# Designs tried in a protein design chat: miniprotein binders against q9bqp7. Part 137

Target 1, 240 residues: q9bqp7
Amino acid sequence: VPQNWFPIFNPERSDKPNASDPSVPLKIPLQRNVIPSVTRVLQQTMTKQQVFLLERWKQRMILELGEDGFKEYTSNVFLQGKRFHEALESILSPQETLKERDENLLKSGYIESVQHILKDVSGVRALESAVQHETLNYIGLLDCVAEYQGKLCVIDWKTSEKPKPFIQSTFDNPLQVVAYMGAMNHDTNYSFQVQCGLIVVAYKDGSPAHPHFMDAELCSQYWTKWLLRLEEYTEKKKNQ

## First folded at step 10 (miniprotein)

Design yb32
Fold by ESMFold2-Fast, scan of step 10:
Structure yb32 (fold): chain B 240 residues (1-240), chain A 94 residues (1-94)
Amino acid sequence: as target 1 above (240 residues)
Amino acid sequence: SREELWERIFELIEKGDKEEALRLLREYIEKYPDNPLALFIVADLLYDMGRPEEARKVLERAKELAKKLGDPELIEYVELLERLIERLLEELKK
């Protein structure tokens, strides 16, 4: 699928502010249906190298931690990630009042890690919001759309535990971001244009998070790769 | 090509032909010496085949190259395998 037939950026949309834009961040619920999600497409089209590394990592972790230890580790990583995203949504949403429970979530090392990034984040337009590409027929749930250092970005928050990373999601993080971006830019529920991405890797020990900024050119390059993965998924589904 | 050789190596690993995969990996490394992942895969296969002394030596090379090229994700895989190799070597002493 040629990139010029399915562009990541919508030529009919402006990056200028619209007077009718909502004052609160959008939060469209994800409704599961037969349309594949970004994560499903990526999981079903992993390269042989990615599959090998994932399978070996699982086997080696089980050898180190035992089956019960590995289950506890993966459960803990999932829970910490979920709480981190909930805390960020609370911090970035002006409509939410902090409760005593929410204050405890804000004390994590991951939140300390991301503070310097948050100082550069403003103009939040969407939080934990569903996107759908009407023409390419895929859906996703993005973390955040906001201005980072003055540029409107799809922002993806990641947690990392040195020396035991959640490695599988890092391989395709740029593809995930541009897939959400392309969907949002062509989703009738949204009226703005996003041209940049930001992947923020936060650390459990509170060490400064690493921001990976993706400009429009880099997003276009990853968009081409995403289109190839989507095409591969579609072909595999026809042959199943 | 580089891509064809790389793909063939994984096909052999999937088929369980570990010795032939190692042979092609050594050929790949000779032609493309700046790939720390290739060295890691060699060490991983050697560990899996019960050859931890050889695995240790190759893994040290993988770690040095990964640090030089700034690949922190691969370093974490390397350190996990390093701990398992050391555990196995200690068990073999007794």
Scores: ipSAE 0.486, ipTM 0.817, lowest interface PAE 1.8, mean pLDDT 83

Design yb33
Fold by ESMFold2-Fast, scan of step 10:
Structure yb33 (fold): chain B 240 residues (1-240), chain A 94 residues (1-94)
Amino acid sequence: as target 1 above (240 residues)
Amino acid sequence: SREELWERIFELIEKGDKEEALRLLREYIEKYPDNPLALFIVADLLYDMGRPEEARKVLERAKELAKKYGDPELIEYVELLERLIERLLEELKK
């Protein structure tokens, strides 16, 4: 259990839309400051096992591809991930035309991979939007907040290739999702409550994406683990 | 404890005490035989130490367990190391 516990859900908020809510999804810009990001906290609190695996993978990939080949590989993986997120933001934005959406689906295997998930996504409330937890002092940039199969979710889009040095494991990704959720639920820039998460793993070859749904109970369990990682980060910073 | 032994193994690897790390890994595997990651680490260390034939044999076991427990992430690491081991074995024939 963390020493300083804080609730993930805000009892003053509802997940139901107000009749007067604007139809345009929120996109609050992420501003630079001294407050740590979710990604930084997770990166600075990796286990020795995670550190070992990341360093070993990097060394082995360099042996296989060479320095230049490794640089090209990681740049391509990063670029593909960036384009995938940009395409999804475009597809899910209410301002995009149907023809533009159809064109985007034809351009990438990753987009083809998620088409069946997108059928179940509606009521988009935020896209590529900044969150800040004012009490716990961390920030983040979430991919999407929308209804998935009727449940309001923080949705995180992942590609099948593991972007290293941009390490994001499935284990840490649930922590990312709940960290964004807790921040959003207590961020004055947002008025609604999110209680569910969704991690969608897309495949380059167009194979059907895997959705990993997180209900409120599972989110609460991972929230406790996120609080422990945040506490570890804070203690490490004090001891430096 | 299991967690203390696991942490100690990584500390030894970080310090470059590969032989002692292998000794503790073998002790760990004897006690916890169904951990495919532990077998992968043994294979990886053996490769680093210039013992590719031994690495290959251990890696095959790691691959079997990773598939059995459905760990696609570990399978990626296994297959990368497998390719490097085969390259090294071919080079040694020259």
Scores: ipSAE 0.594, ipTM 0.877, lowest interface PAE 1.3, mean pLDDT 84

Design yb34
Fold by ESMFold2-Fast, scan of step 10:
Order: C-alpha cells, then structure tokens, then sequence
Structure yb34 (fold): chain B 240 residues (1-240), chain A 94 residues (1-94)
C-alpha cells in the first residue's frame, strides 16, 4: 500500500446528473507550472523492464528503418495521433460551428475505426480539459469525459497500427486514465464523480477499434499502482 | 526470490554482463517456465551477441508461449526481432 494513500473516488460527489451541471463541455486550459504532469511522473518512474523494452525497441526499429526512417516514423505517428484527437474533439463538441470543421479531418481510417464506439458515447462533460489533484499535487490533460453505454467515463483515445485486443497491450494507459479520474474527482473546477474508465484503441486501416472498459473495481486497483508511481517520483525529486 | 532474481537479471544487462545475464535467465526459465518475456530477452541478447541461429530457436519458443499465455504486449517485439534475425542470417549467407 502507498505511504500517502488517498481515495480515488470523492464521497461528497454523485455520479448522477445535476441540474446545475454545465450544458457545454468543460475545456479548462492546461497551465504550465512546476507541478508534475501524469505523463512526466509515469516517464520518470518506469520499471527496469519497461526501460529495457523501450530501449531495445528503439534500437531494433533504427536497425530496420535507419535513423532518418525512424525519425520520420515517430514524427508521423505523433502527427496522426494529434489529428485523430482534434477530429474527435470536433465530432464530440455540441456546438454546430465546431462540427463544420475541415471535412478531411473528420474522414480518416482512425475515425472510421471508432464509429461503433461513438454510437455509444453521449452526455459529454469535458473535452481536452486540464485536471489537477489539489492534495496530491499533480496535473494532467484528459481527452474526454462522457457517458459510454450509460456510464460516466474518463475516455482516452489511442491510435495503433497493430491490434491491441487486451488491456495489457496498452502499457501505462490504465494508470494514466485513473490518475486523470482521481484528479478530476478532487478538482474544484469539476462537480461530478467519475468511477469508470475507457481506453479506445483505433486503427489506421479502419478496422474496428478495441474498447477497454475499466469498472470501479479495476480503476481502484490501478489507482493503488498510480499512487506508488507518484510516491516514487516524489521520493526521487526529494533526493536531487 | 523470483522478484530478486528478475531484478538481478536486469542489473546485469544494464552493466553489459550479457553472459551472466543469460546464465541467470536460464535459471529463471527453469524455475518459472510460463514467462514468455524471459525467453524473448534471451533471444534479444543472443541476437545482440552475434548468435542469430540460437536467437531464432529461442524466439520461436517465446512466440509460442506468448500465444498460449495470451501475452499480446510481447508479440510486436517478437515480430520485429524475428525480421531482424532473418535479415542477419541472410546477410551471413552472402
């Protein structure tokens, strides 16, 4: 158990819609400061196994593609992911003017891949929105908070060229999702409770996306692991 | 014991002591035969040491075990290393 354990869910909040809840999804901008981001914490606390696999993957990819080829590959992966997130934000925004965005941005293999998931998404409450855990002192930028099949979820959109049919294939993504969830549940800028997560892996060729739903129990299990990573990060920073 | 042995293997790899890492990996695999990642690491080290024929045989075992245990995380790494081993073997024939 983490030394500085804190609950993921806020007992003072309800998962039921409130009449006072905003009708337009929240989009709070991420403010750069000294408070660590979720992605920074995870990057700085990788296990020796994770570091080994990442380093070997990079070395092997460079051998296959060459240095310039690897640089082009990583640049393209980044840009495709960015465009996919921009398209999803546009699609899920309730404002008509935002839905009138570039038609080419809205028509891609990745967007085709998630169509069956999007049919089950409604009640969007936040898009590309900053979260801060005021007590545990970390920040993040979440993709989406919406109802998936009737359950309010933190939704994280991922792109992949290879099938990822199991949650284990998504690495630290479950930790990222629960870190955002815990932060939002204790962030004064938000009034609702999120108890579920969803990782959606979309494919470039339009093959059906794989949804990885995380119920409250699974979220609680990953939350404990996130708290351990946060503790490791804090301890490492203290020893500088 | 299992966690201590696993940690020690990575320490040896980080230090560049590949022969000792292979020795401990063999010991680990005998005690814990259901970890496809351990077999993958053996194949990766053998490839890095210029022993691609041995690497190929171990990687084949890693691939079979990964499919049986349902470890899809490893399959992408296995496929990449397999392609590199085959390229090296073809180059050595020239």
Amino acid sequence: as target 1 above (240 residues)
Amino acid sequence: SREELWERIFELIEKGDKEEALRLLREYIEKYPDNPLALFIVADLLYDMGRPEEARKVLERAKELAKKTGDPELIEYVDLLERLIERLLEELKK
Scores: ipSAE 0.527, ipTM 0.835, lowest interface PAE 1.6, mean pLDDT 84

Design yb35
Fold by ESMFold2-Fast, scan of step 10:
Order: structure tokens, then C-alpha cells, then sequence
Structure yb35 (fold): chain B 240 residues (1-240), chain A 94 residues (1-94)
């Protein structure tokens, strides 16, 4: 029941590939301005449960590692995630780009973890690409748009350590995916329709990654929740 | 309702009323036994209150339920708290 409801899917677009689609995946650069990003909206509208878990995790990690150890740990998690995304972009890019790859990035346990998922990924249309919802007034940077098992998906790559904790929330991950989807479906830089999402959780030890597929119905359900978070963000901004 | 009780529990935790939060959490768990997060919060509060033996027992139940329900994010928090509880228990033996 968001006040400013808007459809996630664009009735004027098709999810089928067409001959006018670029052969090279799109990579539109993100232009920073006063328009809020998906991650900013989600960060500013966390639930009491999410805030509690995040604060407890920080407190407990600091108790285990110390202040300096905690900073080192979080920096390392960030760096590993960045390297994982860079490796995936290299792997999924056109053949010319693969020659420029860093062999050490491709050795990562995270890359080993996703090998079986990558076998089912084809028809890459966008990589590390900016999206903007002109009507709802938000921006984002999505990881990947490609076919997974024949379905065109917004794909979000996540890393997880076993047994060490990570701070990612599956609840917000689906919201992030549908926010990018809705923006892309109404962004004039793109011509296609995306109706499905995929969250892939890769493991540092190389154990098989877990794919979390989101069909059109599930995406529509999370879209309503995203619109509520966006509305909450807008209200909070007015009260600042 | 379920949502109202859940929100009230977090309000009590936020204002530091840990004993009352535990009381409502136990009531919540009796009524809704399939939520591993509720068990995790009980274990976390018990640890924070200096009751690590009780925390360990509840945390094992949270771990078992989280594995059954397929909550991989919660299992990460479980592992962290498990390590801290074991560390505290070892320190108390000295």
C-alpha cells in the first residue's frame, strides 16, 4: 500500500532478445548527484530487526577481534568482494577483455564456488551498469543482466565466509534486485524487459554457490516492499 | 498480534529492559516455535547478561532450527556468538 505505486514491468517492452540489442554488454557509467541510490535508500530505512542485528554483529566482532582487527576484517571482506565482482565482470565480458584478466583473481575460492552457476549463464546484456528510474527518482549500479537457465535476470553476486559472519541481508538483497529491475525496465538507455532476479551466494572455501531465483511473481511482491522503503526514505528526507 | 509482540520485544531491548524482553521472547517462542531468530536473540541476550551456559544451550537450538529452515544469514551470526560464548566459558574456568 505505497502512496506512489508504479509498475515494476514496462508493458511496452519484451523480455525476448531482438536483433537491435548490442552484441557487447552495456556498461553505463554511474553519475552521482542528489538523486538517492538504491543502497542509500536501503541503508537509511533499515528495520529495527536489521539495526539490532547489525549493531550486535559489530559489538561481537569487536569483542572477538579488537578495534584494529575489526577494521582489518571489514577491509578484507570489502576487498574480497570487489575482487570477486571484477573477476566475474572479466569472465562474462567479450573474449577480447578476458585476455586482460588477472590470473590471481580467477584462482579465488569464490570463483571456484560459482563455476556451476556460470555454466547456466549466457546472453549477457549489461555488466556493472548504471540504472535510473526517472519517474520514481532513484539510481543504482547493477552487477549483471544475463539469461540464467533461459530466463533473463538481474543477477546480484554475493560473497559469504564459512564459518566467519558477513553482514549481507537476504531481505534487502531481493529489494536491491527488484529496484534495479524496475529502474532498468523504465530507463531509456535500455531496450529490453527483465522480469526475473537471481541472487548468487558464493563461498570463500570454494563450496558450491547457492542460487536464489526470483520469478516474476516474487519480484512483484518484493517490488511493493521496495516502494514502501523508498516512500519511507522520502518521508525521512523531508523531516531532516 | 504476532507483529505487535515482535516490535514490542525490540523496543524493550533498545531501552535496555533485557529481563522483560526475555520474558516476552519466551512467550513468543511458545506461540511461534518455528522462528530461529527468536532463539538467537534469547541466546544473545543471555550472553550479554553474563549467562553463557544458558546462552550456549539456547544457541544450539537456534542453530538446529536455522539449518532446518534454511536461514544462511542467521547461521553466520550463530557461529560468531558460539565462538564468543566458548571463549567466555574457557575464561570462567580459570
Amino acid sequence: as target 1 above (240 residues)
Amino acid sequence: SREELWERIFELIEKGDKEEALRLLREYIEKYPDNPLALFIVADLLYDMGRPEEARKVLERAKELAKKTGDPELIEYVYLLERLIERLLEELKK
Scores: ipSAE 0.348, ipTM 0.734, lowest interface PAE 2.3, mean pLDDT 83

Design yb36
Fold by ESMFold2-Fast, scan of step 10:
Structure yb36 (fold): chain B 240 residues (1-240), chain A 94 residues (1-94)
Amino acid sequence: as target 1 above (240 residues)
Amino acid sequence: SREELWERIFELIEKGDKEEALRLLREYIEKYPDNPLALFIVADLLYDMGRPEEARKVLERAKELAKKTGDPELIEYVELLEKLIERLLEELKK
């Protein structure tokens, strides 16, 4: 499927600020519906080898940690990610009082890891906000839309135990980012245009996070791959 | 074709025909030596079959090829299997 049939960027929209834009970041709640989420589409279109590798990793981790140890490990990874996202939303959102911020969350290793990235983030327009592609019929919940080094980006915050210095090390994360971008650019709840992406991989020990910046050309390349995954999902759903 | 042979290998793995899967994997690797995942699957199957010394040798080749081809995702799986193989080899010495 050519990108020109379903473009990632909306020619009706400007990337420039409008005087009518809200002064506070948008936070549209994700609604329950039959429309597939970005994460579901990606999970349901895994290759046989991806499924094999993940199942083997799971089995091997259970052998190493035991069933209870594996459950604790996965629970801890989930909780760490949740706390990291909550802390970032708090840092980037206006607060009525500073007492509403949890100082312990703000002192985590993951937050220390992203400090140098946060210094380059400004003009926050959306936080933990739902997006829906009106024409392609998929939904998602994006982490953040803000200016990174002067460019408006969909920003996705990730936690990792091991260094991920290459974008290829971030799995389907580039596809997830461009899927959110394309949805937002065609969602009537938003008025602006996003042309860039940023994946930030934060580390538990406070080591400097790795930013993976995606310019408009790279976003367009991953958008083509996302459209193929979405088409595969839609076809599989019709045949089930 | 490459894709048909690859699909057949996974069918055999799903059915539990590990020895036959290994034979087809060896044929695949001879024809298509640029896929570190194929070497990883050989090592994984050898480990499951109780052949950890052979698994270790193949896994080292998989790791080297993955680093050369720039597949860092696979290296995480390689490292986990490496730990399990070393543990099994240590237990077998007892």
Scores: ipSAE 0.318, ipTM 0.724, lowest interface PAE 2.7, mean pLDDT 82

Design yb37
Fold by ESMFold2-Fast, scan of step 10:
Structure yb37 (fold): chain B 240 residues (1-240), chain A 94 residues (1-94)
Amino acid sequence: as target 1 above (240 residues)
Amino acid sequence: SREELWERIFELIEKGDKEEALRLLREYIEKYPDNPLALFIVADLLYDMGRPEEARKVLERAKELAKKTGDPELIEYVELLELLIERLLEELKK
């Protein structure tokens, strides 16, 4: 049970578009300061199980690749993920911002993987945009806010070399999504309400991406878990 | 409760009380046979205690259960432990 409870949804807001909403997707720049990011909170409060599994995975990879090979592998995974996000932002941005160089970035196995998901995405309202929860004091940079199959979602794009058929296999991704959602719903830079999440796992070989949809009830359940992680982070930070 | 027993097991592992952790893990698995991570931890503890033959048998069970329950990430850790067990078994032969 969280000590500093706060609601994920804002009763003052609607998920329906209004005339004051901009026609171009929002891209609020991330302002760096001492306020923790969602990813920092999650990284600093991993469960004992997650830490145990991660250390065993690291040992395996180092044994197979050597220390230098492991560093190269992790750097390549990071770079591919970054390029995938840049390509998606270009695809979902207004056509006038697309460049010939950007079009070349759109050709990859990961982009091929998400094509069928993108056909169901419309009404993009935010791309690579900063969110801040003023009351709970955390920040984040979300990937995308758009309608997926007619429902407004916080959408998080992930890359993977292996299938992830069950949502529970994505570890902290649901917590990340609801943390962004709760922040956006209480951030004065935004006027709408998001009640659903979507985690899209894209595959390097171009095989069809797996969408993991989170309805309002599921988001509320994960929000409680996120609040517990945030409290744990705050306590650990007090102890330095 | 299930949660209390699970937390107690990790406390014992952290303290290095591997025999007691193994005892509680066996009780946990008997009561809750649907957790492949619990089987993996048993195999890992057995390996760490120098019991690789027993570790290998339990790890095979962990792998099959992970496939059935949809924990593909755990299979990566299973493969690491399989490699370590094989190396230890080869070392013990000579």
Scores: ipSAE 0.123, ipTM 0.558, lowest interface PAE 4.3, mean pLDDT 81

Design yb38
Fold by ESMFold2-Fast, scan of step 10:
Structure yb38 (fold): chain B 240 residues (1-240), chain A 94 residues (1-94)
Amino acid sequence: as target 1 above (240 residues)
Amino acid sequence: SREELWERIFELIEKGDKEEALRLLREYIEKYPDNPLALFIVADLLYDMGRPEEARKVLERAKELAKKTGDPELIEYVELLEYLIERLLEELKK
């Protein structure tokens, strides 16, 4: 059980649009800070088993590809993911002017993969936007906040070479989503409430993306796990 | 005892004492047969030791148990080791 328990949802906020909400999606820049990011907390609180498996994977890949080959492989995976996120931000932003460069990004297999998901996405409230939990003292950069099938969600876009048909196949991604959600719900830069999450795994070959919807109850369950990871991180820092 | 045995196994792996690690892993699996990670580590060590046919057989068991017990994170690592074992077996066939 977490010692510094805090609720994920803010009872003073609504998930329904109101007239005072910005017509353009919010894009608050992430400022460099000593406050830990969601990804930093998760990376620093991996279990012994997770650390062992990750190190074995790295060793195996380095043996097969060489140091430079491994570096190129991981760099390429990162770059493809970044381009996918840039393309989605462009597609979902009503103010974006299509440029020649954007048109090239829109033709990827990953974008084809998510077409059936995108038709159910509307009412975009935030894109590539920074969140900060002022009370719990962590920051993050979320991909998207929009309505998915009529429900306001924190949406996290992922690229994968392997099929991910079950939410548990996405590892710490549910914790990442609820961490962003809890931060946004208590961040003074935002006025609305998000109670649902969506992890979308897109495939390079254009195969249909897998959506992993997280309702309010599931989000609350993962929120407790996130608070435990945050507590572990905080205690680890005090002991350094 | 279970946690102590588990920590001793990892310590032996880190020291490169692979045969002793395998011995303790077999003891661990007999007492705790529902842990797919233990089977995966056996397969991983066998591959490291140049015993890919034995590794493949154990890894198959690890995969089936991981699916049954709902350990999808481990399945990702199983797939990588499967790929490496098959490549090594192909090279040895040449």
Scores: ipSAE 0.199, ipTM 0.615, lowest interface PAE 3.8, mean pLDDT 82

Design yb39
Fold by ESMFold2-Fast, scan of step 10:
Structure yb39 (fold): chain B 240 residues (1-240), chain A 94 residues (1-94)
Amino acid sequence: as target 1 above (240 residues)
Amino acid sequence: SREELWERIFELIYKGDKEEALRLLREYIEKYPDNPLALFIVADLLYDMGRPEEARKVLERAKELAKKTGDPELIEYVELLERLIERLLEELKK
């Protein structure tokens, strides 16, 4: 149980659009400082199980690919993910900031993979936007806030080489989503309430992406786990 | 408790007490037979200790249980270790 509990949802806010909401998606820039990011908190508080699996995976991959091959593999995975996020932001944003869109970004197997998900996405309210929890003192950069099948969601886009049909298969991704949700719900830069999450795992070969929808109840369960990770991080930082 | 036993196992692994870790892992699996990760860790430790034939048998059990319980993320780790075990077994033939 967390020592200092704080609610994920803000009773002062509604998930329904109002006239004061901007017509274009919000994009608040992330300015890194001493306040920890969601990803840093999660990386610094991995369970012994997670550390073991990550350490062994790295050792085993190096044995299979060699040190140079492993570096090439990880760099390629990073680049693929970056290009996928850039393509999604371009597709979902009405803003014409670039003279011409990169055709190669739109042709990827990952974009083909998410087509059936994108058909159910509308009412985009935020893209690649910074969130800060003013009370719990953490920051993050979320991918997307939009309606999925009529429900306002924090949407997190993931790339994968292998199918991930269960939400448990996405590791700390549910914690990341609810951390962004809780921050946004209490961030003065935003006026709306998000109660649902969506993790979309896209595949390189164009196989249909797996959507992992998180309703309000599931989000509340993962929020409690996120609060525990945040408290663990804070305690470790105090002891440095 | 289950959590205390699980934490103790990892403590032994990081301390380098692999034989004692294996003993507690086997005790854990007997009490909690539905955890494919525990079987995977046994296989991984056996591989590290130069016992690839035993590792292969345990890893096969881990793979079957992971498919049954719906843990495809663990299956990625299993398949990687499976390839390395087969490579080691081929090397030992020479």
Scores: ipSAE 0.462, ipTM 0.808, lowest interface PAE 2.1, mean pLDDT 84

Design yb4
Fold by ESMFold2-Fast, scan of step 10:
Structure yb4 (fold): chain B 240 residues (1-240), chain A 94 residues (1-94)
Amino acid sequence: as target 1 above (240 residues)
Amino acid sequence: SREELWERIFELIEKGDKEEALRLLREYIEKYPDNPLALFIVADLLYDMGRPEEARKVLERAKELAKKTGDPELIEYVELMERLIERLLEELKK
């Protein structure tokens, strides 16, 4: 059990829209400071198993591709992910620009992969927006908050080289989603409550994306695990 | 406990004590046969120790168990190791 337990959901908030909610999705800019990001907390608290697998994968890939080949591979993966997120923000945003309507961004295999998921997405409330948990002191940049099949979700878009049909195979992604959810639910820049998560894994070849829906109960389970990771991070910082 | 044994295995790997890590991994697998990652780690250590024929056999077992338990991330890692083991085996023939 975490020493510094805090609830993921805010009892003072509702997931129902109110008249004062903006018609344009929120996009709060991320302000860099000494407060740790969700990704940094997760990177600094990887289990010994995760560290082992990451280091071995890196060593083995370098053996296969060479150092330059590995660098090119990882740079290309990063660039593809960045372009995929830019395309999704453009598609889901009510405001169009010439840049955001670029056909190269809108007609990739990754975008084709998520078409069936996008048909079930509506009521976009936030895009590429910063969240901060004021009490637990962490920040993050979430991809999207929107209704998926009628339920308000924190949605995280992922690109993958290999199929991930089971939620257990998405690594720390569920922790990332609930960390953003808990922060948003307690961030004064937002007025609504999110109780569900969605991890969407898209494929380069256009194969149908795998949606991993997380209901309120599952989110609460992963929230406890996130609090333990945050506690571990905080202890490591105090002992430096 | 299961968790204590698992942690000890990784401590030994970090310290470079591959033989002792293999010994504890074999004990772990006997007690907990449904973990494909444990078999994968055995294969990976055997490869590092210059025992690619043994690594290949264990890796095949890891792959089958990973398919059965639904671990596609481990399957990707297994396939990478399969390619490296086959390269090493071909080099050793020379």
Scores: ipSAE 0.488, ipTM 0.819, lowest interface PAE 2.0, mean pLDDT 84

Design yb40
Fold by ESMFold2-Fast, scan of step 10:
Structure yb40 (fold): chain B 240 residues (1-240), chain A 94 residues (1-94)
Amino acid sequence: as target 1 above (240 residues)
Amino acid sequence: SREELWERIFELIWKGDKEEALRLLREYIEKYPDNPLALFIVADLLYDMGRPEEARKVLERAKELAKKTGDPELIEYVELLERLIERLLEELKK
């Protein structure tokens, strides 16, 4: 149990659209700060199991591909993910002009993979936007806030080479989503409330992406786990 | 108890005391038989110690248990280790 529990949802906010809400998706820039980011908290509080598996995976992949091959593999995975996110931001933002590189990325298997998900996405309210939890003192950069099948969601886009048909296959992704959600719900730069999450795992070969929808109850469950990770991070920082 | 034993196992792995880690892993598996990750770690350590035939047998058990318990992420690690074990066994065949 977390020692300092704090609610994920803000009772002062509504998830219903206001006439005063901007018609343009918000894009708050991420400020460089001593305040920890969601990704830093998660990376520095990995379980012993996660650390072991990641280290062994690296060692085993190097044995399989060679040191140069492994470096090329990881660089390509990173670049593909970056380009996928850039393409999605361009697709979902009516106010951006597609760049030459973005046009080429629209032809990628990852973009083909998410087409059936994108058909159900509308009412985009934030894209590549910074969030800060004023009370719990953490920051993050979320991918997207939009309606998915009529529900306002924090949407996180992921690329994967292998199928991830179960939410437990995505490790810390649910924690990342609810951390952004809780921050946004308590960030003065935003006026609305998000109660749902969506993790979309896209595939390089164009196979249909797997959507992992998180309702309010599931978000609350993962929020408790995120609070424990944040507490662990804070304790580690005090001891360093 | 379970958490303490699990922590000691990883401490031994980090210190490079692989034989002692294997002994504690066997104790852990006897007490907590539904953890496919524990079997995977046994197989991984056996491979690292140059015991690929034993590693292959344990890895098959890990794979079967992972499928039963619904741990698809572990299956990815299992398949990678399977390929490396088979490659090592082929080299030893020569």
Scores: ipSAE 0.365, ipTM 0.751, lowest interface PAE 2.6, mean pLDDT 84

Design yb41
Fold by ESMFold2-Fast, scan of step 10:
Structure yb41 (fold): chain B 240 residues (1-240), chain A 94 residues (1-94)
Amino acid sequence: as target 1 above (240 residues)
Amino acid sequence: SREELWERIFELIRKGDKEEALRLLREYIEKYPDNPLALFIVADLLYDMGRPEEARKVLERAKELAKKTGDPELIEYVELLERLIERLLEELKK
């Protein structure tokens, strides 16, 4: 149990649309300051198991591919992920016309992989938008907030490639989602409440993406784990 | 507890005390036989210690358990180590 517990949901907010809500998705820019990001907190509080697996994976991949091969591999994985997120933002943004976008961005296997998920996504409220938890003092940049099968969700898009590494964020993906959710629910730039999460893993070969839906109860369970990671981060910073 | 034993194992690995880590891993596996990750760590440590024949045998057990428990992420890591073990074994034949 965390010593400094704080609720994930805001009792003063509703998930129902408000008449004063903007008709276009919010895109609050991320402003860097001394406040730690969700990714920073998770990276600095990796379990010994996560550190071991990440370090071993890196060493083993370098042995297999060489230093230059490993650099090329990781750069390609990063670029593919970036392009996938850019394509999704374009597809989901009502402010952009598809006729004016590069059609090649929309023809990847990853985009084909998520087509069946996108059919169930509507009511986009935020895209590539910054969140800040004013009380717990952390920030983040979330991918998307939209309705999935009628439920308002924080949605996180992930790509998968073979060979697939154990990356630091793979195990922590549910923690990222609930951290963004808790921040948004207490951020004055937003007026609505999010109670559900969705992690979508897209595949390079176009195989159907795997959706991992997180209901309110599951989000609350992961929120407790996120609070423990945040507390550990704060304690480590005091001792550095 | 399970978590305490698990954390102690990684602390020993961090300190470079691989033999003691292997001893505790064997104890962990006897008590918690359904964790394919524990078998993978044994194989990885054996490979790192220059014991590829032993690593290969343990890694095959890890792979079968991972398939049975539905851990496809671990299977990909297992396959990477499997390729490296085969490379080392082939080099040692020369």
Scores: ipSAE 0.452, ipTM 0.796, lowest interface PAE 2.0, mean pLDDT 84

